# Designs tried in a protein design chat: VH-VL binders against a8mvx0r265to440. Part 1

Every score and structure here is a prediction.

Target 1, 176 residues: a8mvx0r265to440
Amino acid sequence: KRQTVALELLESERKYVINISLILKIKATFQGSDGKRNSKERSLFPGSLRYLVQQHLDLLHALQERVLKWPRQGVLGDLFLKLTNDENNFLDYYVAYLRDLPECISLVHVVVLKEGDEEIKSDIYTLFFHIVQRIPEYLIHLQNVLKFTEQEHPDYYLLLVCVQRLRVFISHYTLL
Below, numbering starts at 1 at the first letter of every chain, in headers, positions and changes, except where a header shows other numbers; antibody chains aren't numbered by Kabat.
ipSAE, averaged over its two directions, is called F for ESMFold2-Fast, E for ESMFold2 and O for OpenDDE. V2 adds 0.75 times the mean of E and O to 0.25 times the DockQ between the complexes of E and O.
[cut] marks letters that were taken out.

## First folded at step 1 (VH-VL)

Design b1 (framework fv_burosumab)
Fold by ESMFold2-Fast, scan of step 1:
Structure b1 (fold): chain C 176 residues (1-176), chain A 120 residues (1-120), chain B 106 residues (1-106)
Amino acid sequence: as target 1 above (176 residues)
Amino acid sequence: QVQLVQSGAEVKKPGASVKVSCKASGYTFTSYYMHWVRQAPGQGLEWMGIINPSGGSTSNAQKFQGRVTMTRDTSTSTVYMELSSLRSEDTAVYYCARGRLYWGSYFDYWGQGTMVTVSS
Amino acid sequence: AIQLTQSPSSLSASVGDRVTITCRASQGISSALVWYQQKPGKAPKLLIYDASSLESGVPSRFSGSGSGTDFTLTISSLQPEDFATYYCQQFNSYPTFGPGTKVDIK
């Protein structure tokens, strides 16, 4: 049961990384003409995006190693403790992303419609909002793992701390 | 247009080291992970490892741990793969390939391949 | 490590034929499977990603299906340029490849 919800978290992270990796491909497309799009590219995409993508990819790797080779008392709360630790800038990158997002959305409407098609604009908006939704999704997944984790399990208190940190973050910064 | 251009063929003796280069162009070098995949003559494809061109961090398949070193130079948009303590079983075409994802990835662009022959 | 098997190992077909190649994973990989085409002396070319998504620039005669452990690549009407070796690859964990299926002319 516990392994089942851990696999669901892993599958969710794989799908998320596929979606956010498309942003890098779209961003690279705007840089095909180096001199002409360099300045506009920087304004179009939040500066924190590259760091967020790196963090999620490192997390995906760690989750794949941990969950696919699941021991009797499999632990994954330590991965999220590292991610949400004050020494790690991950949550600060999300704050920066959320702060910069409204202006980037406005610029996408102007730049893409004048230079591209409606489909690309829709894809970019969808990808931006996947990022906004990811922290709430982590909370749901970690609560599911915690539900099937007994108090005596070595992961129990690690998961509790993670859930608490994510609840606090969401209450202050994440908006629909 | 994305291009990955690799260094030329190498012939090495057992016990030597080989360093293969892969120069990227047509995209932002630091925005995509680079992987190395090899193929022995008449055989299938085998994943060797991954490098993050932005931070330089690497992860290698356990089979190659201790023998493979991956590096990059952001000023030339080039990744390198060095394989040491060569054996005849290392005779293969070595490819660099751009990852669509970073870890646990698939590959949208490949270098042309570098033939490394290990013979006495 | 996740093992992939392909069947058949090789097949012979004529232009216009419907060709089906299967890939089976040793454990569930959701939709985390891709298909490549490789011609002699060339690097592999991405055809299908995420089990069923057609890569840009790839002809619509190529299609993929499946999820979990069983996956299929179909070429609806084989063309002369389609004679090649086809590989599946999983990305649910560190990448592993199937052994390949060689499509030869009859």
Scores: ipSAE 0.000, ipTM 0.472, lowest interface PAE 15.9, mean pLDDT 81

Design b2 (framework fv_burosumab)
Fold by ESMFold2-Fast, scan of step 1:
Structure b2 (fold): chain C 176 residues (1-176), chain A 121 residues (1-121), chain B 106 residues (1-106)
Amino acid sequence: as target 1 above (176 residues)
Amino acid sequence: QVQLVQSGAEVKKPGASVKVSCKASGYTFTSYYMHWVRQAPGQGLEWMGIINPSGGSTSNAQKFQGRVTMTRDTSTSTVYMELSSLRSEDTAVYYCARDLKYYSGWPFDYWGQGTMVTVSS
Amino acid sequence: AIQLTQSPSSLSASVGDRVTITCRASQGISSALVWYQQKPGKAPKLLIYDASSLESGVPSRFSGSGSGTDFTLTISSLQPEDFATYYCQQFNSYPTFGPGTKVDIK
């Protein structure tokens, strides 16, 4: 059922937002406990991360409102169409995140080695990887919603455009 | 004002263990990590490992895992590096070197004077 | 493990010369490179950190440049006390050192 797959998407977004919010908390912890006086720290986290977290928080709020008060002909595609719109820069910040990630992984590895705590490194890497996986996961969820959406439904065309945009993005990322 | 003073030269036989000390002064001992770096005669520098003087946690280079033990004594502001199962190729000058906590790089700003460890039969 | 190579292995120069030493990393390390000076029988001394930042107390004739995989240490006007071996070190992962470049008197 369409409502069931919509609820699965909402639950997935809720879990994802909790995970990525942990990265910002960890970032704040490192910056709050850095060495005394002038910091010579390079950025341990991609500069695009804060923007991405905010975009996902906004999406979660919109999804929660839309799905929990599900109308007769519930629409989700407009939310993702807005998110993936050329003017919204979300996908550009996502590309920036992926471009910056290798440097950040290396710096986190070094900092964690100094601390002697392999567990926190594993946790941070897992959180970084959640972000890498999220666009492919959106594609899967939206394809599931589309599968249960009739061609004449007001959401059909919106979902189709979103699926196509995400497919193009993923194909270009794979080549990079 | 910052000083790292190491213990004196050692001569050991193959199979023995050696424990080198490095006494820090002139700064807050627990605010900096301490590293151990060695240099074989006529060779370059080789990183061995790191110790956090605050908690005593350590991380060692893969090559030395199982053979090197790093410890510290906060009451004397001293770090120790013990290398076991010594081989002739362990003959080197061993240095301790200081590194600022949570600075994302590992520039070693102060070094001990070095301890010559000679492994011979 | 990230491998560092230095060029040249050794050079001979005169007081007042401009000396250039290069360090190349086997993979991109951004600006995660430091330079050390070591005189015979002494511990290394930090000269440059983060590829181009001069350590406090180091003479301004020393400068560093580069990013990614290619880095350069320059001594603009060589002094007698500068005859030493110079090492690069990366810290983008577990620290590794270059093999060193010996700067000798001509």
Scores: ipSAE 0.000, ipTM 0.471, lowest interface PAE 15.7, mean pLDDT 82

Design b5 (framework fv_burosumab)
Fold by ESMFold2-Fast, scan of step 1:
Structure b5 (fold): chain C 176 residues (1-176), chain A 119 residues (1-119), chain B 106 residues (1-106)
Amino acid sequence: as target 1 above (176 residues)
Amino acid sequence: QVQLVQSGAEVKKPGASVKVSCKASGYTFTSYYMHWVRQAPGQGLEWMGIINPSGGSTSNAQKFQGRVTMTRDTSTSTVYMELSSLRSEDTAVYYCARTLYGFRYFDYWGQGTMVTVSS
Amino acid sequence: AIQLTQSPSSLSASVGDRVTITCRASQGISSALVWYQQKPGKAPKLLIYDASSLESGVPSRFSGSGSGTDFTLTISSLQPEDFATYYCQQFNSYPTFGPGTKVDIK
């Protein structure tokens, strides 16, 4: 059962990374091949986006290695402890993203005016919202893994700490 | 065109509080984030925190958490940074600086406010 | 927190010289690096953002390069007004600055 919920987390991350990677492709369309931007184009997307995409990609690769070659006492709480520690500031970039987002939404609304571009606008909003929802989704997945982890398991306390960190983060920042 | 004008130099005693202002002009105040960065004499630059002038939300460096408070007044296009429980180590030039979004680069800076903490 | 180191801490150069300053990050920051120039008694001035993009109004003799952990600021032909302290800054997490490189007249 525990392996089953770990596989569910892995599949969830795989789907999420595919979706969030699309936003970088849309961003590139606005900037052109050279990557050169003016101030208006730069402000359409949060500055934290590139960092967040890379962190999720790194997490996906680590989860694939850990879960697909699952040992008898498989551990994954350490991956999320690493992700949520102060050394890589992953959660700080989510804070930056949430604070930037309202202005980016407003700018996308006024800049994208053509009939064909209305579909692109809708897709951009959907992708922005996927990012907002990901931290709460991690909490749910990790709670599911913890539910099927015995107190004596090497992963029990690692998962417990992760769940507590994410719960605190969500309580402080989901009001943005 | 774009200008960030800060309040004048301050001399404070240890344990006091200081409130520095930064008045923005030449752009839409609520469209840019404002940060506070300090520099002790002969030392490098140290980031203190960020405020979104639109909603008033803030995020501060852990070192200053509990001692620093950032606020804004949209009617005067002014950002404030208040630092409490001052120590001699807080002697520094304090700068406001703007970013287009988030934790990016600072394109315009205030002239700086010298805060001296001495007895 | 991401730590930045700069080398050299100071250097002496003559007008017309090619000057190179390096900045190293304690972990990968992609191209999330910025260079500032600071003259005595003045606020820092933005020179280069996103590792290699020259800010409008900055002379073309300034250039930046690098990605990941190793970054370089180059002044191709040093001018009298270029004697200053140069700082790198990362924005791949909460902002942190390098300790600065002082460029003095030889």
Scores: ipSAE 0.000, ipTM 0.455, lowest interface PAE 15.3, mean pLDDT 81

Design b8 (framework fv_burosumab)
Fold by ESMFold2-Fast, scan of step 1:
Structure b8 (fold): chain C 176 residues (1-176), chain A 122 residues (1-122), chain B 106 residues (1-106)
Amino acid sequence: as target 1 above (176 residues)
Amino acid sequence: QVQLVQSGAEVKKPGASVKVSCKASGYTFTNYYMHWVRQAPGQGLEWMGIINPSGGYTSNAQKFQGRVTMTRDTSTSTVYMELSSLRSEDTAVYYCARDIYSTGWFEYFDYWGQGTMVTVSS
Amino acid sequence: AIQLTQSPSSLSASVGDRVTITCRASQDISNYLVWYQQKPGKAPKLLIYDASNLETGVPSRFSGSGSGTDFTLTISSLQPEDFATYYCQQYDNLPTFGPGTKVDIK
């Protein structure tokens, strides 16, 4: 079960990275579409997005190495402790993303309303939502790993701290 | 009392798809993983995959990758296993089986459904 | 994938006999092995978990032993209701089953 939930987390991260990679391609098409350049196109996406994508790519690489060679006492919490500590700005980039998202949604709506491509608007909104839901998804995945981790396991304390950090973070942003 | 009740026997033609259901009762549906295991007539047991009823995440045996889809409906406490592109070799009894509740990574089965016979013939 | 073999593939025994079935793993699986009993037309029933622990409700004549790669299921005094096929399964990695041992009446 513990290896199974670790594989679920890895599969989830692979799918997530594919999805956020699509938003970068969409962003690129706006910045150079049809030989016309528009400064408004650059503000359609939160400025923190570039940094978030890189953080998730780094996490995916680390998860693949860790989980695909998973030993009986495999450890996962150290990766998320690194990701969520104060020195690694990840949660700060996520806060910046959430702060800037409403304006980006409004701008996408206006731009698409004038240009008329409802399909691309839907795709952009879907990708925005995937990013919003990712931290809550991490909490669920880490809680599942913790559920199948004995109290004396080397990963127990690491996972517990990660779960606590994510709960605190989410309580400030999903309840407001 | 824990019960896993499966849908009735199916007869399908080669190339068709079959969807088997497994309705759980007597416990908290989302607290236990569910597996699918099949058994061809006169043969042994073969593991097909596992589903997490809480999140809907699945992991399938490599042999069935691309042909098997497992889903669940939490409102009815039911898991489903759909197998496509059926061949004669898919003729088997299909079982749902509940994983034990444990903090460990143990994957063995404390309760089994009664089985669903799927016959693939022209 | 971890391969399991069982021996014998079948055996004939009389009521009251001591029956021993062996399961061997292709690699060390510690004690992460279970035994199931399957009667014709029925789903398998869990007998032994963690190689040697008797499941609740299973008669004490059933016992399991072993660790690593070699495991044994023993029925100390075979009863009429014990004629069945017995399967081992490992859970050190993704589940795999032994080929089964059929216990028939002599």
Scores: ipSAE 0.000, ipTM 0.465, lowest interface PAE 20.8, mean pLDDT 82

Design m1 (framework fv_masavibart)
Fold by ESMFold2-Fast, scan of step 1:
Structure m1 (fold): chain C 176 residues (1-176), chain A 120 residues (1-120), chain B 110 residues (1-110)
Amino acid sequence: as target 1 above (176 residues)
Amino acid sequence: QVQLVESGGGVVQPGRSLRLSCAASGFTFSSYAMYWVRQAPGKGLEWVAVISYDGSNKYYADSVKGRFTISRDNSKNTLYLQMNSLRTEDTAVYYCARGKYYWLSPFDYWGQGTLVTVSS
Amino acid sequence: QSALTQPASVSGSPGQSITISCTGTSSDVGGYNYVSWYQQHPGKAPKLMIYDVSNRPSGVSNRFSGSKSGNTASLTISGLQSEDEADYYCSSYTSSSTLVFGGGTKLTVL
């Protein structure tokens, strides 16, 4: 049912925010004396990551308010339309993330061997991949919501546009 | 060191009003949703109300809707529950509790509670 | 909005494992992964033991674990100790966007 799939999207976003918040703690472990938070090329983490964390925190807040106050004809497509339009640099941050990722993977390979740190429950590579997967996951969640949305529903058109934008983005950048 | 301290409980007659307070310390109060949960003597737990981190959103149990008002003052790190038109069924220990998000997240910290007795 | 069903009492001996069930419907326990478990000692405030079905807060013993199958969530306590003697409550999010608690289970360590 529609409210059930909306709650699944909310739960998914909460778990994702926990994962990207965890990456900030991992980054803090490697901050050392070089102190280059926004550095490109030589950073273990893409420079866009700090912006992505904030964008997803904002989205989680908005999604919680919307889904938990679910009216008779609850709408959430407008949140994703705003997130994915040119007004918001959200997708540009993902493009920047994908562009910087190969260098970060190379640095992690040289500097950090997998496992070995008991305080880190997730491999850095696994966290990098979760971020890569997030846009495709949004597509799946929004398609699920759309499946239970009638043509006459105020959210129907909004969801259709969101699904189309995400498909175009994924096709252009070959996201997993 | 997270602490939540409730106050304002007491004995009150049916139909009267009472205001509970919860003083929070040891964390950034303005970043957390806050809850009121009650427990009648010898009975189980019952959720009463929730308020979002900024006070913009509030939800109530059907049993108290229209009678109770949850509010907060982030400058004073204090949560409130205004209880109007009290009934004998409202007799309970009232706990304030903290949650990370506005939605019904787990209550990770609880106060020790304050007893409200509604009797003639 | 409906109370969840828990056994009124459960008992075990030190070192044993016990399980407490929490049964709802597809509109609460079965429909969402927002099940929490609370421990309450006499005269004390409740303490969060498990959240989101199976997650354990920092400071809670790994002897406590949670699971869910269909409309029933379960709290399992392994290596039972005398200090585990308490009342245990489950809670769940509902399709009405409210929170409900189970009736509570009194655990006695014999």
Scores: ipSAE 0.000, ipTM 0.466, lowest interface PAE 16.2, mean pLDDT 80

Design m10 (framework fv_masavibart)
Fold by ESMFold2-Fast, scan of step 1:
Structure m10 (fold): chain C 176 residues (1-176), chain A 122 residues (1-122), chain B 110 residues (1-110)
Amino acid sequence: as target 1 above (176 residues)
Amino acid sequence: QVQLVESGGGVVQPGRSLRLSCAASGFTFSDYAMYWVRQAPGKGLEWVAVISYDGSDKYYADSVKGRFTISRDNSKNTLYLQMNSLRTEDTAVYYCARAYSPLEWLLYFDYWGQGTLVTVSS
Amino acid sequence: QSALTQPASVSGSPGQSITISCTGTSSDVGGYNYVSWYQQHPGKAPKLMIYEVSNRPSGVSNRFSGSKSGNTASLTISGLQSEDEADYYCSSYTSSSTWVFGGGTKLTVL
């Protein structure tokens, strides 16, 4: 059971990374041969996006190595403790993303209205939604792993701290 | 222990097709994403295509999109590259390469085969 | 093809240190930690020397080291030996979810 929910987390991260890759392809469409760094079209996407992609790729790599070579007492909580540590700017990237999102949504309406491309607007909204939902999804996956983890397991308290940390983060930022 | 052996290269005329194969051994083939990378004579390396561990995701370089198809048969531990509408600029040594980690196509070229030469000439 | 810029050649004497640069943009080298380096001897397949900017695979000499500053990644080879004579290629993940290579650098050991 425990390995099953760990594999579910891994597959979820793999799919998320693929979605982020699609997002970057959409972003590249707007950048084109633009000679300006600060054009409004380029500011459609939060500046934190490139760093979030990097962090998620690093996490996916670590999860693949850990889960596919799963030992008898497999541990995942250390990866998420490291990810959410103050020495890593990961959660700050999400705060920056959420802070910038309203202006990005407004710019999407203006740009798409002028060009008449409703399909691009839909894809960008799907992108925004995937990123907003990712931290809540981590919480659910980690709670599932914790559910099948005995109190004496070396991962139990690591997962408990991670779940607590993510719950605090979500309660503060997802309803604003 | 990890071994990748390419085959199927040869001389073909422009507009024709070739199918390359890569036989894998020494690791669990079905756990790894696989790449094709080519190198034209006297030139540098160029990524061609990647396929996920289960074959569900495929990505191509812009230079080959619509002409080349990557596929795999996990029961035979074999990777394929179907090359259609070949052009003289497709002349290159084609390398089979393993992704660094399983279940992911967005990683490095960990192990490489010896390569197979494809020459497209009239 | 043209995404990553490397010098065409570099040379050194045995025991010397040399550095090979790999310059891209914020959409590849500057944006991600997925820079790798490959060594290719004439007529042979490439071999992975460095991954994730600065990590060495098992079996690669500690004379090889990698680093990155802004949009430029660097491969440094210390204590040059004759067997280091080869072509060296950098590679990076891109914001288009593809991989690109540098043009390659020919290292000559005198």
Scores: ipSAE 0.000, ipTM 0.454, lowest interface PAE 15.7, mean pLDDT 80

Design m11 (framework fv_masavibart)
Fold by ESMFold2-Fast, scan of step 1:
Order: C-alpha cells, then sequence, then structure tokens
Structure m11 (fold): chain C 176 residues (1-176), chain A 121 residues (1-121), chain B 110 residues (1-110)
C-alpha cells in the first residue's frame, strides 16, 4: 500500500510539472504581443516563477529515481525536508509568488490580451492556480504516505516533520 | 499586408556552414516571436527553432541543438538562422513564420515562401 | 517518422464533406487544447486554417471546422471545392515542451 501512495505522488508530480512547464513556453510566445516589454512581462508573471518551476523539476527527477526504484524501506521525507528547509528558500519564493499573484492576475486581464482571447486567459489563470494549490496537495500526499508508515520506519520522523512544516505554512500564508 | 522573404539557401557540402535570412514587412516585427520550420523534399513539416520578440529566449528541436543558432535584428526587421556542421538530413526548404502571442502551440499565422538548402557530397 | 498520425490521403467530390483525423497521445493532442491545422498547396507555403482545436483565423471559410475527442483531433471540410485540393497538416504542443506535426494528408477533389 505504501508503495502505491508513493507512486500516486510521483504521477501527481509528473502531471503537475507538465502543466506548469507550459507557462514558460506561453511566456516566451506571449512576449510577441503588445505587452512584450521585459518590464511588463515581469509584472504579468511573478518573478519567483522560474525558480519555482526549476525546484519542482528537480523534485520530479528525485522522486522518479526514488519511487521507480523503490527499496524495501523506501524513504520520501528527506526529499521534502530538503525542499522545505530554510537554506533552500523554496518556501520564501512561494511566499513571494503568492504576494505577487493578485497584481499579475489583474495585469493579464487588463493589459496584454486582446478582446475575444478568453480561452488563453483561462489557461494562464489555471496554470497560476495549479501552483497555488500544489503545497496543499503535497500535504495530502505526504499524509497518505505517513498513514501507511510504521512508527519505527526510517521515514516516519522525516514525514512527520514535513507534514508539520507544510501545515504551518498553509495555515499562516495561503489562508491569510 | 504581411510579407516574409527568406534568402541564403543554396547547395553546400556536408560539414559546411550556411546562414539564412528572413526579411519581414507589413507588421511590427519587434512585437512577434519568430519561427523556423523546414520541409525535406516530398516530406512533412518539422519545427526547427523559435526566438522571442526581443531575442532573449530561444528554443531548438533536438535534431539541430548545438549546430543551429537563431537570432534577430529588430532594427532591420530581419530573422536569421546560422547553420553549422550541416548534414545531408538537413536538406529541406526552410520557412520563416510569425507566431500568435496568445498560444504556446505550433501556431504559425504568416509564412514566407521558403528557401531551399541542399546538403550533398 | 511523424509524431502525429494522419491518413496519407483522402478524396471527395465537389459539394461533399470530408474529415481528416490526427491521432496522438495523452502527452500531446489528448493533453492540451493547442491543436492547429495547416493547408499547403503544391509549391506554396502552408496557411493556418484552424488553431486551438476549433478556432478559425479571419479570412478562413466557415466550411472548415475542427474538433477533438480524446487523443484524436479532426478537421472537417464541408461543401468541398476544387481549390481545397492540397496537403493538410495538424500540429500540437507536447508535454516535452516541443512542437510536433502530423505526417500530412493529401486531399484529392475528384
Amino acid sequence: as target 1 above (176 residues)
Amino acid sequence: QVQLVESGGGVVQPGRSLRLSCAASGFTFSDYAMYWVRQAPGKGLEWVAVISYDGSDKYYADSVKGRFTISRDNSKNTLYLQMNSLRTEDTAVYYCATGIYHSGSYLFDYWGQGTLVTVSS
Amino acid sequence: QSALTQPASVSGSPGQSITISCTGTSSDVGGYNYVSWYQQHPGKAPKLMIYEVSNRPSGVSNRFSGSKSGNTASLTISGLQSEDEADYYCSSYTSSSTWVFGGGTKLTVL
């Protein structure tokens, strides 16, 4: 069962990374419009976006190595401890993303898109909110792994710390 | 009336270099991403490269990475493709095209008439 | 070989309707609503006919329509005319952040 929920996390991360990587291509192509200037482009997309995409890509690669070659006492908590530790700045960039997002949404609506392009606007909003929802989704996946992890398993303490960190982050930053 | 005119094609030996140009008119060139797409004789279309409106972002097909370089000069309304280490499989008609800003897909609104590159020994 | 599968040829008579399929996977056609169709007459550059699955650019006849179901996109041409005789290519964005074309379909108007 434990390997099953670990594989579900991996598949979820693969789909997520595919979706958010589209925003980099949209950003590059989007630069061809009236909002093409680097200054306007920075305003339309949160400055932390490239860093966050890269961190999620790095996590996906690590998860693929770990989960597809799952040992008898498979461990995931160390990957998320590394991602969420104070030295990595990932959560700080996530906070910056959340702070910048409302202005970016407003500017996308007003400045860059022509009348009648509601579909691409919707795609951009959907991509922005995939990122917003990802930390809560990590919490759910890690809680599922923890549920099937015995107290004496080498991953138990690591997962417990990760879950606690994510719960604090979500309650303090994403809800306020 | 949008016009794209490619030039620089010709016959070259394998391992040599060739530079293609695309002269744009009838639209604000500096507002649009630009693409190179090729078509081997009797074959289908293959995307080669893309460059953003200001030249800061560039992407290449795996088959040409490390050998081809896309660039642009917005003051001259001109797109370039520098092709190094040419191979026989690079033989194709090369088209330049403009993209529509609001799509991340292979969306080419305007195309040039193409320039033929033949790589033969 | 081309990443997207199209029939090599299709034929029809004037006034008839024909449909051209474009089949990929869940990582391209099935995963994204970024499917485009291009018309190419012999010796000419391609022309955009449909973008984002079903949208027509200005100046393209409403006889051309696009749709998608699962991993298969379709281009339908109604009221077939002799000038519709051409090669038709589909294209899609992929999960690898690349762009791919179909192999092309030669439409013959009988």
Scores: ipSAE 0.000, ipTM 0.411, lowest interface PAE 21.9, mean pLDDT 78

Design m2 (framework fv_masavibart)
Fold by ESMFold2-Fast, scan of step 1:
Structure m2 (fold): chain C 176 residues (1-176), chain A 119 residues (1-119), chain B 110 residues (1-110)
Amino acid sequence: as target 1 above (176 residues)
Amino acid sequence: QVQLVESGGGVVQPGRSLRLSCAASGFTFSSYAMYWVRQAPGKGLEWVAVISYDGSNKYYADSVKGRFTISRDNSKNTLYLQMNSLRTEDTAVYYCARDLRGYSYFDYWGQGTLVTVSS
Amino acid sequence: QSALTQPASVSGSPGQSITISCTGTSSDVGGYNYVSWYQQHPGKAPKLMIYDVSNRPSGVSNRFSGSKSGNTASLTISGLQSEDEADYYCSSYTSSSTLVFGGGTKLTVL
């Protein structure tokens, strides 16, 4: 049902945030232990990561509040409407992330191979590709919620707009 | 020009071992993840194994886990597939393929090498 | 294990357009924009025709186009030519961070 697919979205976001939080700790430890990296202009990680991680943390908190106390006419499309709004730079930072990713992969290969633990490299690659996949995953979850939402439901229009925005974004990100 | 040339295929009996090689030229081999993909006679494509560009990460299809080992030598621009405990269902043309910078697209394929496992 | 669903065969006449479907789930085709299409002539290696759902590599005819709606990706070939007669395979990235191929579609140009 509708509540079931909303819970699936929440569980997906919770797992995603846990994964990027663990890898983020590895990032902080790795960068902080070596002054050589801190003194350089270039970073092993895309600059947009700080903003993206914070947006996902904020979304998780909002989804937990909304879905765990689900009313008869539960609404969550507004959370994604806000995230994908032209006033919010989330999708722009996501585009910047995708654009910067190839160089970061190359730098991780060179730097971590010579100075770091091989396991850390695997964790960093896992972080990179989890983020690449997340926006397409949101589209699927929101389409599932929309499927079980009646046209008269207060969430119907919000979900429809979000699905359209994400579909357009995804169709064009390969132009980078 | 990008070229991938497989070798090492042949006829072997079940339970035996065989090592496949893929010689790469025309690109910076050490910058690309590499795949082995197989195709049984008259059947479709099946992914076998992948190796990251530095050799640190390896993944295998469930059908070959514990029997096959993928490796590479970046100093020789060569990809390998060590095939142990071969079974008749491993009979296939084996292709090496270049992954377009980790995005799971094979922009170049070798010509393939035939492995026949029969008694 | 689950492969992507393609029709076993499709046919068309020279100059016509045909479409080949590739259906998966939300954990592969529906979840990612990492769908590729390969053309394979008998006895030859596969050739990349489409990547990232709709992008054509350099040297691939603009008669080939790709699209996706929900869990189904499509390859459309316009202005069919006899040389297009081949097997076509779709492939998608999966939530397990691996790839899955479709069963393949034999295109016959009559």
Scores: ipSAE 0.000, ipTM 0.432, lowest interface PAE 20.5, mean pLDDT 80

